# VH-VL binders against Probable pyridoxal 5'-phosphate synthase subunit pdx2 (pdx2), part 32

Target 1, 248 residues: Probable pyridoxal 5'-phosphate synthase subunit pdx2 (pdx2), of Dictyostelium discoideum (Social amoeba) (q54j48)
Amino acid sequence: MEELIEENNIKIGVLALQGGFKEHVEMVKSIKHCFSECENKYKYSIIVQEVKSVSDIKKLNPHGIILPGGESTSMAIIASSNNDGENIFTFLKEYIKQGNFIWGTCAGSIMLSNNVDGQKVGGQSLIGGLDVLISRNYFGRQIDSFETKINLNLKFSKNNNNSILLENFEAIFIRAPAILDVIDKENVEIIGEYIVTKKDGTKEKVITAVKQNNIIASVFHPELTNDNRFHQYFVQLVLNNHLIKIKI
Short names: E, the ipSAE of ESMFold2; O, the ipSAE of OpenDDE; V2, 0.75 times the mean of E and O plus 0.25 times the DockQ between their complexes.

## First folded at step 19 (VH-VL; framework fv_refanezumab)

Design o4 (from n1 with heavy chain D62Q, light chain Q27K; at its last look DockQ between E and O 0.75; V2 from the best seeds 0.72)
Fold by ESMFold2, look of step 19:
Structure o4 (fold): chain C 248 residues (1-248), chain A 121 residues (1-121), chain B 112 residues (1-112)
Amino acid sequence: as target 1 above (248 residues)
Amino acid sequence: QVQLVQSGSELKKPGASVKVSCKASGYTFTSYYMNWVRQAPGQGLEWMGWIRTETGNPYYAQDFTGRFVFSLDTSVSTAYLQISSLKAEDTAVYYCARRDTWDYSGYLDYWGQGTLVTVSS
Amino acid sequence: DIVMTQSPDSLAVSLGERATINCKSSKSVLYSSNNKNYLAWYQQKPGQPPKLLIYWASTLESGVPDRFSGSGSGTDFTLTISSLQAEDVAVYYCQQYYSWYTFGQGTKLEIK
């Protein structure tokens, strides 16, 4: 018996407060196929839209949201605006708790983190939810921006430990943070790592991308490359989650 | 040889302050985190937190967020623990201990000799 | 927080005999992403600071005698001294570094 082909619309919101949101929108639009899990059984269309307020998010009702990199202080101020009485970061905390997917890049990964190295009292507001320790501007202390090839071990399911290795992925780091440690190792999977050699020859390994269930974080900027495979990965995760919800 | 040398014992009254030093030698000070560990008399080991020597950014374990302050002077490769508003229950040996940065490790490979802080009236 | 429970609290072993100290964590300290057990063992001799013996559950620190060994995975770990020497009189602590850091309560080892 042939499987029924169902059409599915996957709705992706890109938070457009500041930073590289346009580049993320274009990357999502460029996706023609997901990874292996949806290729033949289900047809889907990807709908991507900038969202600038809680009202925008509610209207779109997205299955997943991308938090772009940018100037994190400016984004926190805009998110806390009292003009419409809605705090975007507070809404996103609940959005995450409900199991909806979110991916933060660069400054977005800082905003999702529970532990920020050197967090000051009264400092930048955060969304939280990702149980890692992140260091702001880790790479920017040595060099402002650089590009390098890294390996990414894309994780799809914790219990099944399905993974796809992307070798030599071009990673662009712009005053980038780094994840120094995972606090909740039971639920946080490492997708990408990078080795820094210090002046004395001592090596430090840092984490460049992680997945905690419905929360994805990367410290590099895949939206600034010609390689949309990390965006494909996020959309695949969103699609898989959507398919589980409608069939369960 | 890696060496961590701490300041001498202290006898204090309740309400006073103390500052314990930990001078590092035999390695690049800023390449490793410095941890502080407390051991009350006859008791086990209690992790207090760390300071990232490259940045001076501290992390305090929950029970140590307040009266305890970690700091550095990198020009002399020295970490400091300051305890304010001392209480009798702060009586303990305080150790500094080095953490390697490789591979997300958290074991403490070298320890200072310890500094006894006694708080009594 | 991850609670580390050692057993026994104290033991006495004859010189040259085998000593075994157990450590149990309240949850697994095996990280699936790298297949490492985030567990260390320390020795604290009377009047001295702790000294690292073993990390990653079974890796012996440089300069530690080979009569010391670590074993176990997940939640159950063992420190073994194959032939007890007089200098091994100490309190032994396990430590997890899986989620922040916690120490076991210690196990006091004495000569019988």
Scores: ipSAE 0.714, ipTM 0.866, lowest interface PAE 1.1, mean pLDDT 88
Fold by OpenDDE, look of step 19:
Structure o4 (fold): chain C 248 residues (1-248), chain A 121 residues (1-121), chain B 112 residues (1-112)
Amino acid sequence: as target 1 above (248 residues)
Amino acid sequence: QVQLVQSGSELKKPGASVKVSCKASGYTFTSYYMNWVRQAPGQGLEWMGWIRTETGNPYYAQDFTGRFVFSLDTSVSTAYLQISSLKAEDTAVYYCARRDTWDYSGYLDYWGQGTLVTVSS
Amino acid sequence: DIVMTQSPDSLAVSLGERATINCKSSKSVLYSSNNKNYLAWYQQKPGQPPKLLIYWASTLESGVPDRFSGSGSGTDFTLTISSLQAEDVAVYYCQQYYSWYTFGQGTKLEIK
């Protein structure tokens, strides 16, 4: 039983440079159950730790990483990359390629996106991997920060039969970006949407969260609420992937 | 009535620059994407990219980076395409075309009449 | 890039007869999230800009005659003109907007 628990240990790293990394850690720690407890016959434990460098990440060897933060987070990560012998962006790119899970919130979602609206032609993604078009500070021009209720369709697999709909999920947007388009519609799953009413009264539908294989992105801040279900979702995805890898 | 009216035909020498305008009317200009599509003589349609009229943020298709610049003057509901360092192969009709912002991606529902740009020595 | 291939490149049809144009995408343009086909058809008459005829593979644009119809799903699509009229002489393009935008090479429709 102990061996099984050790095998099922899920390690989550939270990049702790700037932003709400503490809140993310607390949210992960608050997880007591997963969505698929009826399907999962195995007990697991969650280990969550702040990581500030590539060396920290390597030491933890997490199954998933959360990229928190607001606008300043990108700058912090860039600065950190310059100080470390190993570029954190390069590391994370490889980390993702290895099939490990990553979840970017707000600024983190931008970093993961392959296409950023308004960037100069030839601009490269910091990390990349997510085949979406994301707009920086989409809500900043009209609404700096706001809270609203959104529905989230949590898909654990490509099969719609393994999805959970979270209705009226509290979503906090802070000068939030928005996903404008899904470029690879085959592999990118839309988790959340929001209808924006523009000043002229016209409406626009934007994407608030997506999943592409082992990459998750949300433009809102679930860590700033008391609802840990999105964190549960992330951990569950990590767990499911881990279980598959260990052939359990 | 939705209308996109483009500037007139241009004759340019290689190396010169051209700026094509597309004036929109009959709808809220800033609520739509403006796309640019190129059509060489006797050839098919080629999407060049778009500009978000709300923000002025452009996106360029892979083959249209560098010499092509999308811009706006929202005060007159006009989108612009500038081509620098013109080449003979740039000879084409250039269209502006509107896309709705409701869906994540969309079809092009209204088109300008096109602007012929001829590049000849 | 998704490649769109139309067939035939050209066809001649008698007035009043059915015209059929096919379009194939190199990748499915059916989005599972909304079950929509990101495909449009355009008509371009000589000296004119393209005109939208059909979007979402089968939805007729407002003002377009009902003799035009679109069908298909996934990778195979068809534009049909049930009864060809003289004013239908044009080049027709299919377009995917599933992943950015790409057009078919066009099909020239003439009266036989």
Scores: ipSAE 0.694, ipTM 0.866, lowest interface PAE 1.0, mean pLDDT 91
ESMFold2 (binder alone), look of step 19: mean pLDDT 93; pTM 0.944

Design o5 (from n1 with light chain W56Y Y101R; at its last look DockQ between E and O 0.70; V2 from the best seeds 0.70)
Fold by ESMFold2, look of step 19:
Structure o5 (fold): chain C 248 residues (1-248), chain A 121 residues (1-121), chain B 112 residues (1-112)
Amino acid sequence: as target 1 above (248 residues)
Amino acid sequence: QVQLVQSGSELKKPGASVKVSCKASGYTFTSYYMNWVRQAPGQGLEWMGWIRTETGNPYYADDFTGRFVFSLDTSVSTAYLQISSLKAEDTAVYYCARRDTWDYSGYLDYWGQGTLVTVSS
Amino acid sequence: DIVMTQSPDSLAVSLGERATINCKSSQSVLYSSNNKNYLAWYQQKPGQPPKLLIYYASTLESGVPDRFSGSGSGTDFTLTISSLQAEDVAVYYCQQYYSWRTFGQGTKLEIK
């Protein structure tokens, strides 16, 4: 009889300053299984909690944090004014530097980006770390919101050819940003793309989701769909990282 | 037919300013980024940055973050480069160049004829 | 920044002969996500602006004669003119657009 594998607790924090944090919590709670057959052989449980302060984050001690969508300027103001004697964005910079996983959706992807198109000197506070160029309201210039089906090439490691293709994933865009360019192509992997056809017939390719090591960004709102597979992807990345740390 | 027509040569004294124009025709001006490239006499090409014509948002390469200003007048499909506090080292030909949009990182597919700016005491 | 180094700095080639210009980047400009090399070649004739010849390392721009070709991947790239014509006298520049933009120093091509 084989020895039972000890259960692994995976702790996910959802930053609850503004925006769609409750939807993210519900999506994480809905996860029953992870993606890979090989990666599904471990017993694990998922603990997900809203976090509103540095104190909340320290108490949970999460393996990964989700930054929900919302209004990025409002989030930056709240992060500066409502911290526990420490700016939440400053704490998250260190959290990322320590190798912990973070996923920003919509406004969260803007906050993680190193280069924001039109960012003024002395402007909005950002977390940074993701070496892309992002445009805050790319899609909202024409349509406030829309839904479309996109393909997502889920990448699990930089030097591993293992990936999972999600065909026809329902992507919900709400005044969404778009990633216009990848600055560090060596370290940033493209997960999702979208081709915009302008009125003059000109085609512009933009990026809708990326992974840079422990930083994941998506401009669409998977938390507003019935498809939890992107949340499964994030949890799987967190689990894989945790299992590597235990191995040592 | 895509065409970028720049303003004529300029002779300036140190400390003055100059504004180079780049008028686009034959395509939808706001669909493509406009780049600026410098070439000092007898030297190679140096990328200065771009401006997103759809938004007017510029990006400047590190060496060009202060005295160099990109701007637009979309009503006449024209991009501008303004250089303030001119120095002798600013003597160069300045090119506008259109960026292809099919990929996230585009190459420069059409170039203006260049504008020689000479800064001499 | 990615440094682009061309060799030789100048080159003299007889009419009808093959000309070869090399370009080396300080780091790879091959993007694994789409398997494209973000490298372009430009031709600049005396008194003229640069003209795009090749993009993605090997794709000819429309209207460029087929005697021009590009090859290489990663860090090492080559522009080849299979049969040099008089009108090919120019300075040739490579450019990476993998991370922002950087030009090589140029290679002057002359008729021997």
Scores: ipSAE 0.707, ipTM 0.866, lowest interface PAE 1.1, mean pLDDT 88
Fold by OpenDDE, look of step 19:
Structure o5 (fold): chain C 248 residues (1-248), chain A 121 residues (1-121), chain B 112 residues (1-112)
Amino acid sequence: as target 1 above (248 residues)
Amino acid sequence: QVQLVQSGSELKKPGASVKVSCKASGYTFTSYYMNWVRQAPGQGLEWMGWIRTETGNPYYADDFTGRFVFSLDTSVSTAYLQISSLKAEDTAVYYCARRDTWDYSGYLDYWGQGTLVTVSS
Amino acid sequence: DIVMTQSPDSLAVSLGERATINCKSSQSVLYSSNNKNYLAWYQQKPGQPPKLLIYYASTLESGVPDRFSGSGSGTDFTLTISSLQAEDVAVYYCQQYYSWRTFGQGTKLEIK
């Protein structure tokens, strides 16, 4: 039993430069159970740690990393990368390629997106990996910050047979970006959507969360709520992948 | 009634710049994306990209980076296409077209009448 | 990029007869999440801008005559004019908006 627990230990790193990293850590720590499909199948433990550098990440060797969001998060990451002997963006790119899970919130979601509108011509993604088009400041000009209830379709696999619908999930948007388009609709799973009512009464549908393989992005901040189910989702994805790798 | 009215035909020399305007009316300008589509003489349609009218954020198709700039003047509900360093191959009719905003991927429901840009030495 | 290929490049049809234009995509434009085909049809008359006819493969745009219809799914699509009218002389384009936007090369429809 102890050996099993050790083998099933899930390590999560939270990039702790700026923007809600403490809240993410607390959310992960609060996870006690898996979703129903995972319940009673495996016993696992979660280790969550703040990481501030490539060195920290290497020491932890996490199965998943959370990229917190905030307006200054990207800049902070850029600044930190310059102080580290190894470029954190390059490292994370490789980290993702190795099949490790990454979850970007708000600014983190932007960094993971392959396409960003409003950028300089020829602009490049900081990390990339998500085949989406994201707008950096979709909600920034009209609604700086707001909360609303959204439905989340948590997909654990490409097959719709293994999904959980979370209805009325509290979603906090802080000058949030929005995913405007899914470029690779075959491989990108939409987790959440939001219908924006315009001034003229017309409506626009935007994407609030996506999953592409081992990359997850949300434009809202679940860490600022008391609902850890999105964190549970992330951890369970990491767990499922880990279990497959260890052939359990 | 939704209308997109574009500026008139342009004749330019190579190396020059042109700015095409597209004035929208009959709807809330900032509620819809404005797309640009190029059509060379006798050729098909090429999507150039779009600009989000609410924020002014553009996105350019791969073949239309660098010399092509989308911009707005929301005060007059007008979108602009600027082409710099014009080449002969830029000779085409340029259309502005509105995108439906219900879906996160869109078709183009209303079109301007087009602006012919001729580049000739 | 998804490549759209129309067939034929041109066709002549008699007034009152059925016109059929085909469009093939290099990959499926069916979105599994909503089971919609991200395919549109446009009509471009001489000297005019394109006009939207059909979107999501089969939904008729408001104001478009019901003699126009779209069908197909996945990679194969068809625009049908049940009874060709004189005003239907135009170039027709299919367009995918599944992944960015690309157009077919166009089909020129003339009266026989």
Scores: ipSAE 0.699, ipTM 0.869, lowest interface PAE 1.0, mean pLDDT 90
ESMFold2 (binder alone), look of step 19: mean pLDDT 92; pTM 0.931

## First folded at step 20 (VH-VL; framework fv_refanezumab)

Design q1 (from n1 with heavy chain Y33W, light chain W56Y; at its last look DockQ between E and O 0.71; V2 from the best seeds 0.72)
Fold by OpenDDE, look of step 20:
Structure q1 (fold): chain C 248 residues (1-248), chain A 121 residues (1-121), chain B 112 residues (1-112)
Amino acid sequence: as target 1 above (248 residues)
Amino acid sequence: QVQLVQSGSELKKPGASVKVSCKASGYTFTSYWMNWVRQAPGQGLEWMGWIRTETGNPYYADDFTGRFVFSLDTSVSTAYLQISSLKAEDTAVYYCARRDTWDYSGYLDYWGQGTLVTVSS
Amino acid sequence: DIVMTQSPDSLAVSLGERATINCKSSQSVLYSSNNKNYLAWYQQKPGQPPKLLIYYASTLESGVPDRFSGSGSGTDFTLTISSLQAEDVAVYYCQQYYSWYTFGQGTKLEIK
């Protein structure tokens, strides 16, 4: 029984360079249940740790990683040379390719995006992997930071039969980016949308969250709320994938 | 009524530059992306890229990087296409076209009348 | 890039008869998130810019005669003119906007 529990342990790393990494850790720790469709017949525990380097990530060997939001400063810090000599971005690129789960919030979502609006021609994504067009600081040009209610369609599989609709989810936007378009519509699922009323009174619909296989991105900050359901969603995805891998 | 009016025909020599304008009217200019489409004589349509009118951020299709520059003058609701180091192969009609971005749509609902750019020695 | 292939390259149809143009995409342009086909049809008359006829494969653009219709899903699409009129002489293009933009090579429609 103990061995089984160990095998089913889910390890989550939270990149702790800047931003709300502590809040993410706390949110993950607060998870007590899986979603109703999670008939996990097996006992498991969630281990969540802050990671600051490739060495930390390797030590933890997480099944999923959360990239907290922050400003451009966060990006600069991540881009900085680690003391262990390994570049975190390079590692995370490979980490994603291996099929491990990653969730980027706000700035994290930008880092994961293959196409950043305004990006220099020939420019490369910091991490990449997400086939969307994302705009930096989209809301900064409109209403800046704000809180609102949004609906989230949480899909656990490509089949719509395994999804949960969260209505009126509290979403906090802090000079948030916005996903303007989905490039790979075959693999990218829209989780959330928001209708923006611009200063001139016109309206525009933007994407607030997406999932592409093992990559999740949200432009809002669920970690700053008391609602851990998005974190539950991420952990559930990680768990489902892990169970498949261990053939349980 | 939505209208896109482009500048007149251009005749240029190889190596020269050209700047085509597209003036929009009848709608909020900054609410729709402006696309550029090329059509060589007797050929089909080629998407060149777009510019976000709200931010001025351009995106160029792979075949239209380097010598092609999208720009805006929002004060006059005008988009511009500049082509530098012109080649004979750049001879074409260039269209500006509005993208309806609502609900992540990408179809081009209104088009300029086109600008013929002829490059000849 | 998604390649769009139209057929035929040229078509001659008698006035009042049905005209059918086919468009095939190298990949599906059906988006599962909204179940819409990101496919448009354009009409281009000589010396004129393209005009949007149909978007999302089957939605008729405002002001377009109802003799025009679009059908299909996934990779195979069809533009139909139920009763060809003289003013319908043009080159027709299909376009995917599922992943960036690509156009079919065009189909020239003439009166027989």
Scores: ipSAE 0.741, ipTM 0.876, lowest interface PAE 1.0, mean pLDDT 91
Fold by ESMFold2, look of step 20:
Structure q1 (fold): chain C 248 residues (1-248), chain A 121 residues (1-121), chain B 112 residues (1-112)
Amino acid sequence: as target 1 above (248 residues)
Amino acid sequence: QVQLVQSGSELKKPGASVKVSCKASGYTFTSYWMNWVRQAPGQGLEWMGWIRTETGNPYYADDFTGRFVFSLDTSVSTAYLQISSLKAEDTAVYYCARRDTWDYSGYLDYWGQGTLVTVSS
Amino acid sequence: DIVMTQSPDSLAVSLGERATINCKSSQSVLYSSNNKNYLAWYQQKPGQPPKLLIYYASTLESGVPDRFSGSGSGTDFTLTISSLQAEDVAVYYCQQYYSWYTFGQGTKLEIK
C-alpha cells in the first residue's frame, strides 16, 4: 500500500512509424536498474509503449519519447498522414519545447537536427531543436555497416561533473550519419566521438552522440546490441526530470 | 606545401556575373572544407560560408543566400564562387580559405591570395 | 550571434617594445566538453591575405615567430608581440569559431 502511494510510473513512448522500434521497446523492458543510487531509493516502474499517432502519444502522455532509426523519408511521409489534421513532427516540436525528453537514433538524430548537410529547400520535413550540423549517410559512403568499440561519456546535466564513462561500448553503425559540427556549444554536450582515418592518412573526428538539455541524439544503434546501458541512461534522465517536477 | 591560387581580378558592370576560382595543391582536396571570405575595400573580414569538398554541399551565411553560389571541380582540385546580378556593393576582395575538419569547428589555416572583383557603372 | 570586439582600433608601438591587442566576445567561446577556447588570431599585411597566427586562443601556428603569443579564456583574449619588428606592421583580426564564424573589426598596428 505504501509502495503504491510512493510508486512513480515513468512512461516511455517509442515512435513506431518505421524502422527499429520493436528493438527499442525490448531494450527498455530489459532495464532492471538505472544508474543513480539515489534514484534506486524511490520506487518506480517503467511503462513502455509503441506510439503511432498524435492520439497514441496523447493517451500515453509519456515523460520521454524514443525516435528510432529507419528510412527518414518514409518516416516523414507517415508522420504527415497520421492522426488527421495534426502532423506527428509538428506535435513533437511542441513536446520538446515543453521540456519533455526525446532521444533520436540514426535517422531519428537527423530529424532532430537544426542543420542537415545537403538539405534542400522544400525537402524532407524535420522536427528540429538540436543545434548541430549532421551529415546523412556519412559512414555509408565508405562502408554500408560496421561495428566498433567506442567510449561514451554519459552526462546528466551541463553543470554536473558527475559523468559516467562507458569504455569499449559496442556501437553498430548502419548507413549512419555523423555530427560534423556543434553550433550551440553552450548547450550541446558531447557524449561520443569517433576518429575516421582516410586512405591518405588524413584524420577526421566526428561526433556520434550528444545531449542538448532534453534532447539526446546518437548515430549508432544501441538497440541492436546486448548492452542496454544507453537505454538506461535515457530512462535515468527521464526519471530525474520527472522527480524534479513532482518534488518541486 | 599547401597552396591556394585564385583567378585574377575582374572588372564588371552591374547586373553581370562573375566566377572566381580557387585551385588547391599540396594536400588532398576532398579532406578539408573550403570557405569563402569577403573583404570590401578598407573594411574587415566577412565570412560568406563553406562548401564540403567531399560532397559538394554548400552552406551559406545568412547575408549570402541567393546571388552567391559555391561549387567544385574535384578533378582539378578547384573551388568556385559565382556571383550573379552584380551590384556595386559586391566590390571586394574574395578569399578562399581552407578549414581543418579534425575537430568539429575549425580555424582557417591557409588562404588564397584573394581576387578583386570591381563592379562599376 | 557572437560579436567580436577588438581594442584598440589602432595602435602605434616603438620598435622592440611590447604590443598588446585585446579581443572580447559577446559570450564565452570556451567549450566545456573539451575545455578549449575557440578563438583564432590572424595577421593581414597590406595587400596580402590574412595569415593564421594562433588557434585555440594560445597555440602558435607552425612557422609563426615565438614573439607572438595569445592568452585569455572565456570572453577576454589578448594577442601579445613581445618585441615589435618592422615586419609586424599589419591589421590583426580575432575570430571566434565556436558557433559559426565571426571576425573582430580589426586592429591596425603601426610603428611609432
Scores: ipSAE 0.718, ipTM 0.870, lowest interface PAE 1.1, mean pLDDT 88
ESMFold2 (binder alone), look of step 20: mean pLDDT 92; pTM 0.942

